VH-VL binders against p39960r1967to2165. Designs and how they scored, part 13

Target 1, 199 residues: p39960r1967to2165
Amino acid sequence: VPLEDVCERENTLIPTIVVKLLEEIELRGLDEVGLYRIPGSIGSINALKNAFDEEGATDNSFTLEDDRWFEVNAIAGCFKMYLRELPDSLFSHAMVNDFTDLAIKYKAHAMVNEEYKRMMNELLQKLPTCYYQTLKRIVFHLNKVHQHVVNNKMDASNLAIVFSMSFINQEDLANSMGSRLGAVQTILQDFIKNPNDYF

## First folded at step 4 (VH-VL)

Design B3 (framework fv_tiragolumab)
Fold by ESMFold2-Fast, scan of step 4:
Structure B3 (fold): chain C 199 residues (1-199), chain A 126 residues (1-126), chain B 113 residues (1-113)
Amino acid sequence: as target 1 above (199 residues)
Amino acid sequence: EVQLQQSGPGLVKPSQTLSLTCAISGDSVSSNSAAWNWIRQSPSRGLEWLGKTYYRSKWYTDYAVSVKGRITINPDTSKNQFSLQLNSVTPEDTAVFYCARGPYYWDTTGEAFDIWGQGTLVTVSS
Amino acid sequence: DIVMTQSPDSLAVSLGERATINCKSSQSVLYSSDNKNYLAWYQQKPGQPPNLLIYWASTRESGVPDRFSGSGSGTDFTLTISSLQAEDVAVYYCQQYYSTPYTFGPGTKVEIK
């Protein structure tokens, strides 16, 4: 289901599944070594996805405090896979070229940092509201993970690598012969390190 | 070469706790690339997965719903082993119990059981 | 829970002939994000623990003879023994490791005619 349709049906700015998964990781998973790099058991990840589908993500009685979901890496893996399976990526198909072109120019030293940040903020403001709010929530979450790098060994660079494929769809990546993946990683690393510059 | 060696009593009375141990050699119980599983086998239920324990900066356990609330799986890093405790046993718990290793892969998680213990027949009777 | 079914219950095959065992899962065990089937096959001989033959539906475990092969995707899987040897007499189990609780098929007994 598209992100916008989920938010409209739930009457929320951010999908309930995203909020519940990220809150649980923030509660008990920030110090987990290899968080998001070591996904945990795929069996546990799929059991959790099925539970959200069967018990309903908008059902207030559904809780991740259940002993079934003790494995925090399964919660993290479930979140990562949810993003990868979205019909449209969070930069959106319509705008991903604008985002990545901007980062490519910046990496080529064709613009100064202040200009890059200004133009990036302008692009972010053009995203649909649910995309912007979901992206903002995710970026601040990943910033918290980055802040715990001493314990979890996952800095902004590592997080940008493991999440990059979630922010560009296969069609857009193939059309660029893979050249835009590095740009996505550059954008995500900067967002994770400096979220208050953008949100 | 990784080997799993099981030990524990083969006879348990109804209502008591069934306790088994699986000793690991050639690998570490705290290896972050493997999960340590318990499976049982009986004519009536066939092969039934009971649960697992594994180390990822801290210890985790996962249990099958059918035994949840009666089962505990505990690692022991000092002895390089992990144990199974199943309380309030009934004759229906009579089975051959196996411990098994489920290895994880760097870029994907897969838990096919590549190494098994020799098995322990546990009979629950008075 | 994912329910695993196997057919046939038992199979008698002459030495050197092909044995085919089928496995069905009640829901797909193909994970779209990595395009892998979370399906394994085990061989069990009397008095022994199960022995892993195949994982990811078609990847042969190290040391397993090449006469063993796995195929299929989603919900329907097959284990093939291309030329049955005397040591292949055993019960064969499929197992899904897609979702906990992990579940096994009821087994297929392979015997010599």
Scores: ipSAE 0.000, ipTM 0.491, lowest interface PAE 15.2, mean pLDDT 85

Design B4 (framework fv_tiragolumab)
Fold by ESMFold2-Fast, scan of step 4:
Structure B4 (fold): chain C 199 residues (1-199), chain A 126 residues (1-126), chain B 113 residues (1-113)
Amino acid sequence: as target 1 above (199 residues)
Amino acid sequence: EVQLQQSGPGLVKPSQTLSLTCAISGDSVSSNSAAWNWIRQSPSRGLEWLGKTYYRSKWYTDYAVSVKGRITINPDTSKNQFSLQLNSVTPEDTAVFYCARGPYWYDTAGEAFDIWGQGTLVTVSS
Amino acid sequence: DIVMTQSPDSLAVSLGERATINCKSSQSVLYSSDNKNYLAWYQQKPGQPPNLLIYWASTRESGVPDRFSGSGSGTDFTLTISSLQAEDVAVYYCQQYYSTPYTFGPGTKVEIK
């Protein structure tokens, strides 16, 4: 299901499944060694996804406090799966080339840092509201993970690598022969390290 | 490189507990990029996965349903090893037991078993 | 539980000829999010533990000769030995690691004709 349709159906700015999964990781998973790098059991990830679909993500009676979900890597894996399965990535098909071209130009030293940040902010403001709010929530979550790097061993660079494939769909990646993946990693690393420069 | 070496008695009487140990060299049992598995092999059941233990922020353990309730897999960080305890054995538990490493990452073999112990034949008979 | 089946139970192949072993899973072992098949192939010789040959259905383990190749996706998988050598006489097993309990096929015995 498209992100905009989920937010409209739920009358929210951010999908409830995203909020619940990120809040649970922030509650008990920030110090998990290799968080997001080490995969959870696929069976547990699928069971959790099915529980959200069947028991209702928006239902107040559904909680991740259940002993069925004690394995935090399954919660993290469910979140990554949700992002990966979105019909359109969070940079959107319409704008991913604009985002990645900007990062490529910056890395080629054809643009100074202040100009890059200004233009990046302009692009972010062109995202649909639900995309912007969801991206903002995710970036601040990953910044918290980065802040716990001493315990979890996952810095902004590691997180950018792990999440890069969730921010560019296979169609856009294939059309660029993979050349834009590095640009996505550059953008995400900067967002995670310096979220207040962008949100 | 990483090596696994097994030890334990080769003969166990029916109704007693089978205990085996797998010593790890070249890696830590608490490595966050590995899972440590027990597998047995018999003519009647073939290759059968029994369970695994792995360390992230805390220890996790998964068991196969077929042995759940009478199996325990325990890591020992001080000796860099992990063990198998199987209670209430019967002659049907006679098998060659293997310990094995599953590397826990996409760019490796995933949870496929890339390193195996030498195997221990355990015979359950009176 | 995912049930693994292999065919044939045994095959006899002349030296230098192709050996083909089939493996089927009772449900898909393709994970859509990473587009990987959670399937491995092992070789076992008498008195030895199984030895990993192939993982992710088609990725050859380091040190494994290039005559061994894996193919397939979803529920149907094949291990091919392009030019059988005497040292390849063994039992071959497929294994899914998509979900616990991890399960193995019953094995295919490869013999020289």
Scores: ipSAE 0.000, ipTM 0.478, lowest interface PAE 16.4, mean pLDDT 85

Design B5 (framework fv_tiragolumab)
Fold by ESMFold2-Fast, scan of step 4:
Structure B5 (fold): chain C 199 residues (1-199), chain A 126 residues (1-126), chain B 113 residues (1-113)
Amino acid sequence: as target 1 above (199 residues)
Amino acid sequence: EVQLQQSGPGLVKPSQTLSLTCAISGDSVSSNSAAWNWIRQSPSRGLEWLGKTYYRSKWYTDYAVSVKGRITINPDTSKNQFSLQLNSVTPEDTAVFYCARGPYHYDTEGEAFDIWGQGTLVTVSS
Amino acid sequence: DIVMTQSPDSLAVSLGERATINCKSSQSVLYSSDNKNYLAWYQQKPGQPPNLLIYWASTRESGVPDRFSGSGSGTDFTLTISSLQAEDVAVYYCQQYYSTPYTFGPGTKVEIK
């Protein structure tokens, strides 16, 4: 299901599944070694995804503080899987080339840092509200993970690698022959390290 | 160089507890890049994974359903080893028992077992 | 549980000839998020523990001769020994590590003709 349709259906700015999974990780998973890098049991990830669909993710009685979900890597894996399975990437198909072109120019030293940040903020403001709010929530979450790097061993560059495929879909990646993946990783690393420069 | 060395009795009576130990050298039992597994092999069941223990901010342990409820796998950080206790054994538990390391990293994740102990033949007989 | 099957049960091949072993899983072991097959191959000689040959279906473990190769995806996998050597006489097992409990095939015995 598209991100906008989920937010409309739930009457929310951020999908409830995203909020609940990130809040649970922030409660008990921030110091997990290899968080987001080490996959959880695929069976547990699928079971959790199905539980959100079947038991009503918007129901306040649905809780992740349940023995069924004791493995924090399964919660993290469920979140990552949810993002990868979105029909459109978090930068959106319509705007991913604008985002990645900007990063490519910056990496080629064709613009100064202040200009890059200004133009990046302009692009972020053009995202649909649900995309912007979801991206903002995810970035601040990943910044918290990055802040716990001494314990979890997952810094901004590691997280950018893990999440890069959530920000560019297969079609856009294939059309660029993979050249835009590095640009996505550059953007994400900067967002995770410096979220207040952008959100 | 990581090595696993097994120790424990080769003969156990029915209804007793089977106890084996796997000593680790060249790596830490609390290494975040490893999971420590027990596997047994018998003519009737072939190779059968029994369970694993691994450290990720805290200790985790997973068991195969076939032995859940009578198996315990315990790490010992002070001796750099991990053990297997299997309760209420029957002649059907007769097998060669192996300890094994599975690497546990996102980009190399897979409980493919790259290092094995020498194996211990355990006979359950009256 | 994912059930692993292997064929043939035993295989006799002349020295220098190609040996082919097949493995099937009852469910796909291809993980869509990383596009990897969670499938390993082991060699076991009498009196020894299994020795890892191949992981991720086709990645050769360090120190394993290049005559060993793995192929396949999803539910159907093959281990190939391109030119059988005397030292390759062993039982070969496939293993899935897609989900717990991790499960092994029943083994294929490779002998020299």
Scores: ipSAE 0.000, ipTM 0.469, lowest interface PAE 15.4, mean pLDDT 84

Design B6 (framework fv_tiragolumab)
Fold by ESMFold2-Fast, scan of step 4:
Structure B6 (fold): chain C 199 residues (1-199), chain A 126 residues (1-126), chain B 113 residues (1-113)
Amino acid sequence: as target 1 above (199 residues)
Amino acid sequence: EVQLQQSGPGLVKPSQTLSLTCAISGDSVSSNSAAWNWIRQSPSRGLEWLGKTYYRSKWYTDYAVSVKGRITINPDTSKNQFSLQLNSVTPEDTAVFYCARGPYYLDTRGEAFDIWGQGTLVTVSS
Amino acid sequence: DIVMTQSPDSLAVSLGERATINCKSSQSVLYSSDNKNYLAWYQQKPGQPPNLLIYWASTRESGVPDRFSGSGSGTDFTLTISSLQAEDVAVYYCQQYYSTPYTFGPGTKVEIK
């Protein structure tokens, strides 16, 4: 289901499933070693996904503070699966080339830092409201994970690697002969390390 | 300077469709820095947000659940305006209707309503 | 839906005295990621549309006199008029823009005593 359709159906700026999953990880998962890198049990991930579908993600009575969901890596895995299964990635098919071209030019020293940040902010502001708010929520969440790196061993670089495939569609990746994956990683690492420069 | 000018009939019969238009000057209805809202105000309900439309790469709309089955908000890029249609009206729909601009995140205000139309009193009676 | 409440329903304040209006949301409107409260205050005079006074709970809109101030966080917010003037007679509304449907308080009427 497209992101904007979920936000419209729920009357929210960010899908309720994203908010609930990220809040639970922030409550009890920030110090988990290998958070987002170590896979959760596929059975637990599927059980959680089914619970959201059957018990209603928008229902305030649905809680992740349940013994069924004790495995933090299953919550993290469910979140990664949700992002990967979006029909269009958070950079959007329409704009992913604009984002990645900007990062490629900056990395090649074809523009100065001030210009790069200005142009990046302009691109972010062209995203649909639900895409922008969802991306912002995710970036600040990943910044919190990064801040706990001493305990969890997952810094901004590690997080950018594990999330990069969730921010570019297979079609867009194939059309670039894989050259844009590194650009996505560069963008995400910078967002996670310096979120207030962009959001 | 951005301005919103409302037009439409002030009297509508029960069961008919209420139709209002908000004309925009100083900004584009397809501006990626704005969302275009309809709000109504009545003594019984107070200020009630009805919905919004906005353009990012395609058009999006969002409606309050209380009117979702009866309401349509449509942009018109050629006339630089947006409209409200509310079907099957009853006397309970009698209200002053306002259009308003909520700036996108580009504005430091977020989606707080910084510019309002003059308002249109719509009376639903036979 | 987030429900907004205001107190008092009406206030009678002498010229030059302080007016205080309270607003409460049924859920937090503080967004932890940007640390902003998605709360606005509007002034409405008879026959006019609402006029934006305060956004982000405490930031004054351009052109709004410094006697108007907003404070609070999460669920409890206050609008203060430090020295009431005759032109401040109006109804004041709080509004959350944290999530749709956007919702308004019922309003507080401010009158001269």
Scores: ipSAE 0.000, ipTM 0.444, lowest interface PAE 17.3, mean pLDDT 84

Design B7 (framework fv_tiragolumab)
Fold by ESMFold2-Fast, scan of step 4:
Structure B7 (fold): chain C 199 residues (1-199), chain A 126 residues (1-126), chain B 113 residues (1-113)
Amino acid sequence: as target 1 above (199 residues)
Amino acid sequence: EVQLQQSGPGLVKPSQTLSLTCAISGDSVSSNSAAWNWIRQSPSRGLEWLGKTYYRSKWYTDYAVSVKGRITINPDTSKNQFSLQLNSVTPEDTAVFYCARGPYYYETSNEAFDIWGQGTLVTVSS
Amino acid sequence: DIVMTQSPDSLAVSLGERATINCKSSQSVLYSSDNKNYLAWYQQKPGQPPNLLIYWASTRESGVPDRFSGSGSGTDFTLTISSLQAEDVAVYYCQQYYSTPYTFGPGTKVEIK
């Protein structure tokens, strides 16, 4: 289901499933070694996805502090799969070339270049509100994971590799023959290290 | 022991659909520890990965850009097999086609394509 | 796409001598979190599918003779056959499984002199 349709259906700026999964990881999963690299057990991920569909993603009584969801990697895996299954990526099909072209133009100096940061902020503001708010929430979450790298071994570079496929859809990646994947990784690494420069 | 057995016609006419099947024994096509791949090999292009299907709470498929838009890879849980359909074939699609068990991007840490089917030579000619 | 290249295109080695095959990836295939290189080597004999020899750049697949070894990291990798036997005449391919699309090298043909 499209991200805008989920937010409209739930009357939210960010899908409830995203908020609940990220909050739970922030409560008890930030120090998990290999967080997001290890997807968790498929049975647990499937059960959790089914619980959100059947027990109510927007129901305030639905809680991840249930023994059924004790495995943090299953929560992380469910979140990663949710992003991968979105029909459109978080940069959107319409704008992913604009984001990646900007990063390619400024290359290694992008993170310290004030013109690059201004132009990136302008592109981010052109995203639909639900995309912008969801991306912002995810970036600040990944920044917290990055801050715990001593314990979890997942720095901004590792997280950018893991999440890059969630920010460019299979069609756009295939059409560029993978050449834009590196640009996505560069953008994400910068977002994760310096979220306050962009959000 | 896991084994992959391929079947399908070895001759296809230009503009038609190439169809191959890979039967799995010793494992389930819906196994959450495997991904099921199609790879082709020709003298001009070498070994070329075409795509994969895998079950992780639901079915997923990934395709190579070179065949995207004319390829379909479908699992069949009742027959414990997966198939390849390649539409609008040309003589350039002439190759030996292999099915293989292989990596799933987010779960792979210790293996590559460890089990292969026997291969099927598909000739595209009038 | 990650482009894989191999050198040499073909190699003739006497029985009992060392064969060395090189593989280069256009991007690093080292995953820093697990410190593993997502690089495999395959052996293919005429009329047969490729057979997995090495994964994680240096780990031998079960049943593969000790004379086969893999080394390297990041973008530069080597397959070594320490003492070539007649049964080792084959084409050898490197392959990255770091990201889709998975890509193979063009192959190195190993022959006996």
Scores: ipSAE 0.000, ipTM 0.439, lowest interface PAE 18.2, mean pLDDT 84

Design B8 (framework fv_tiragolumab)
Fold by ESMFold2-Fast, scan of step 4:
Structure B8 (fold): chain C 199 residues (1-199), chain A 126 residues (1-126), chain B 113 residues (1-113)
Amino acid sequence: as target 1 above (199 residues)
Amino acid sequence: EVQLQQSGPGLVKPSQTLSLTCAISGDSVSSNSAAWNWIRQSPSRGLEWLGKTYYRSKWYTDYAVSVKGRITINPDTSKNQFSLQLNSVTPEDTAVFYCARGPYYYETAGEAFDIWGQGTLVTVSS
Amino acid sequence: DIVMTQSPDSLAVSLGERATINCKSSQSVLYSSDNKNYLAWYQQKPGQPPNLLIYWASTRESGVPDRFSGSGSGTDFTLTISSLQAEDVAVYYCQQYYSTPYTFGPGTKVEIK
């Protein structure tokens, strides 16, 4: 299901599944060594996904404080899977080239930092409201993970690598012969380190 | 190089507890890139995964439903080993028991067992 | 639980000839997010533990001879030994590690004809 349709169906600015998964990780997972890098059991990830489809979509009483979901890495893995399976990535198909072209130009030293940040903010403001709010929530979440790097060993660079495939779909990546993946990593690393420059 | 060495008694009477240990060298039992598994093999059931333990900020355990309630897998960080206890054994539990490492790789939840202990034949007989 | 089946139960092949072993899973072991098949192949000789040959359905473990190859996707998988050597006489097992409980096939015994 498209992200905007989920937000409209739920009457929310951010999908309920995203909010619930990120809140649970923030509650008990921020110090987990290798969070988002070390995968959870694929069986547990699939079970959790199915539980949201069967129990969580229509029931406000659904909670992750259930013994079935004891493995934090399965919650983290479910979140990564949800992002990858979105029909349209969080940079959107319509705008991903604008985002990645901007980062490519900046990495090639064809743009100064002040201009890059101004143009990046302009692009972010063009995202649909649900995409913007979901991206903002995710970025601030990943910043919290980054802040716990002493315990979890996951800094902004590690997180950008882990999440890069979740912010560009396979079609857009293939069309660029892989060149846009590095650009996504550059954007995400900067967002995670400096979220208040962009949100 | 990582190696697994098993020890424990080879004969257990019905209704008693089967206890085995697996000593790890070349890696830590609390390594965040590995899971530590117990597998048994018998002519009637073939190869059967029993469960695993692994460390990720805290200890986790998973058990096969077929033995859940009778099985305990415990890590021991001071001795760098992990153990298996199987309660209320029957002749049907007669098997060669193996400990095995399942590595956790970046971006995968899969566990192929790349390192195995030598195996311990356990006979459950009156 | 995912049930694994193998065919044939036993296979007699002449030295230097190709051996083919089939494995089927009761449900797909292909994880769509990473496009990997969570399937492994093991070789077991009498008195020894199983030895990992192939993981991700087609990736050879370090030190495994080139004559061993894995193929297939989803529910149907094949292990091929292109030119059987005397030391390849063993029982071969497939294993899914897509979901717990991890499950193994019943094994295929490879003998010299």
Scores: ipSAE 0.000, ipTM 0.494, lowest interface PAE 15.0, mean pLDDT 85

Design B9 (framework fv_tiragolumab)
Fold by ESMFold2-Fast, scan of step 4:
Structure B9 (fold): chain C 199 residues (1-199), chain A 126 residues (1-126), chain B 113 residues (1-113)
Amino acid sequence: as target 1 above (199 residues)
Amino acid sequence: EVQLQQSGPGLVKPSQTLSLTCAISGDSVSSNSAAWNWIRQSPSRGLEWLGKTYYRSKWYTDYAVSVKGRITINPDTSKNQFSLQLNSVTPEDTAVFYCARGPYYYDTTDEAFDIWGQGTLVTVSS
Amino acid sequence: DIVMTQSPDSLAVSLGERATINCKSSQSVLYSSDNKNYLAWYQQKPGQPPNLLIYWASTRESGVPDRFSGSGSGTDFTLTISSLQAEDVAVYYCQQYYSTPYTFGPGTKVEIK
């Protein structure tokens, strides 16, 4: 299901599943070594996804502080799976070239830092509200993970590598012969290190 | 070319502190594309990673749990070197100690331990 | 911690013949997001530090002869010396750098038959 359809159905700015998964990781998973790098068991990930579908994400009785969900890496894996399975990436098919072209020009020293940040903010404001709010929530979450790098060994660059495939569709990657993946990683690394410059 | 040169005493008495240094040439100890490691090798334990120090916006240090809080790895930017201190040594700490440039999770071009010091045999004996 | 094992413990091969060394990790060292195996191979001769031969499971370090090759993925890896030469007599170690603590195999000693 498309991200905007989920937000409209739930009457939320961010899908409930995203909020609940990220809050649980922030509660007990920030110091997990290799968070997001070490995969959770696929059986546990699928069971958790099915529980959200069956028991209802909006049900106040549904909680992730349940012994069924003891494996933090399964919660992290469920979140990554959710992003991977979105019909469109968080930068969107319509705008991913604008985002990545901007980063490529900046890395080529074709613009100064202040101009890059201003243009990036302009692009972010053109995202649909649900996409913008979901991206903002994810970036601040990853910034918290980055702040715990001493314990978890996952800094902004590592997180950018892990999440880059969730921000560009496979078709857009194939059309660029993979060349835009590095640009996505550059954007995400900067977002994670400096979220207040962009959100 | 990047080179690592080790120095320090080869004999340490039980219960004392083992201290070694690794001098870096051809690169900066504060290079954001490197991590600086200590590894030891003994017949009983084989090759054993002890810890690393690396610079991003500030200095970070990671240690192997096997040394149980007895270890300190310190960079020295003025001398372009990094050191190892291992407290409360026992005969079981007898090993050849190596410094090495190694993997750093920040860089996508991270390689394994590509540059090694010459090694220092440290004997812990009364 | 990821435990590394190697087989055989020692290997005797005639000059010019193929030598094959196996390495296993207790968990996968394949990182799905970049599709890289965080696995390296080292050569160590008496009185010398280990020398990096292969990283990313199959990428040969600069200056390493073409006769050395690495293969495998996930938990099972192989180092191959296609035509053993006298200077290749050494102990060979595999090592994972997927997660800390970094861990090494126990080594495989390669000798002339």
Scores: ipSAE 0.000, ipTM 0.461, lowest interface PAE 15.1, mean pLDDT 84

Design C1 (framework fv_disitamab)
Fold by ESMFold2-Fast, scan of step 4:
Structure C1 (fold): chain C 199 residues (1-199), chain A 121 residues (1-121), chain B 105 residues (1-105)
Amino acid sequence: as target 1 above (199 residues)
Amino acid sequence: EVQLVQSGAEVKKPGATVKISCKVSGYSFTSYWIHWVQQAPGKGLEWMGRIDPSDSYTNYNQKFKDKATITADKSTDTAYMELSSLRSEDTAVYFCARLPYSEGWSEFDYWGQGTLVTVSS
Amino acid sequence: DIQMTQSPSSVSASVGDRVTITCRASQGISSYLAWYQQKPGKAPKLLIYAASTLQSGVPSRFSGSGSGTDFTLTISSLQPEDFATYYCQQYDSYTFGGGTKVEIK
């Protein structure tokens, strides 16, 4: 299902499944070694995804504080699966080249940091509201993971690598897997380390 | 163009060690896991383990935990797999393959050409 | 401990035939399954990922279907270059099926 359709159906700015999964990880998973690097059991992840579909992600009685969901890596894996299965990535197919071209120019030293941040903010403001709010929520979540790096061993660089493929689809990578993937990593690492510069 | 190029065939005696290299080019070495897969003569594929080249974090198949050591050198964009205490049953073709970090569950889109290790008396 | 059972272990077919290979997971794996082709003396080549998505450059006669526990690889009109062994692979701990050898006769 498209992200905008989910937000409209739920009358929310961020899909409820994203909010619930990220809140649970923030509650008990921030110190998990290899968080997001180590996928949870696919069986547990599918069970959790089915529970969201069957018991209702927007239902106030549905909670992840349930022994069925003890394994934090299954919650993290469910979140990664949700991002992977989105019909369009969070940078959107329409704008991903604008985002990545900007980062490529910056890394080639063709612009100064303040100009890069200004232009990046201009691009972010062009995203549909649901995409922007969802991206913002994810970035601040990953910043919290980064802050716990001493315990979880996942810094902003590691998180940017792990999440890069979730922000650009395979079609957009086909012509330049090294360059554009690296550009996404550059963007995400900066967002995770300096979220208040962008959101 | 993306390439994974492995070192050449090795013939070893029982008890020896062997170290196989997998040099990558055409992409960012630290953006993909490198996995190692064993294929015994006339048999199927068996996953051995993987390494994250960005920090050398490794995971192993329990079967290979005490046999294989996987390492990576960021300065040369090369991953390595060392087999210790070689026995005749270690005779196999060994492949390296890359896998994107960001999804955790994913497919091997590029493979090395394979390295034949023969262990004979 | 997800086990992958692939069938048949071998099949002999004529050029132009439809060939179906099946793969069964011991637990639900959603669509997180890939298919590979391996020709004698060569490395495996990715054909299909996410159960049904054709890899760039792979001929359209190859298709994948299924979700959960039961998956199929179909070759709609077998060609001489399709002589190979085919493997399914699930993404959680990277377990491969036992392989299916396709022999053209």
Scores: ipSAE 0.012, ipTM 0.562, lowest interface PAE 8.1, mean pLDDT 85

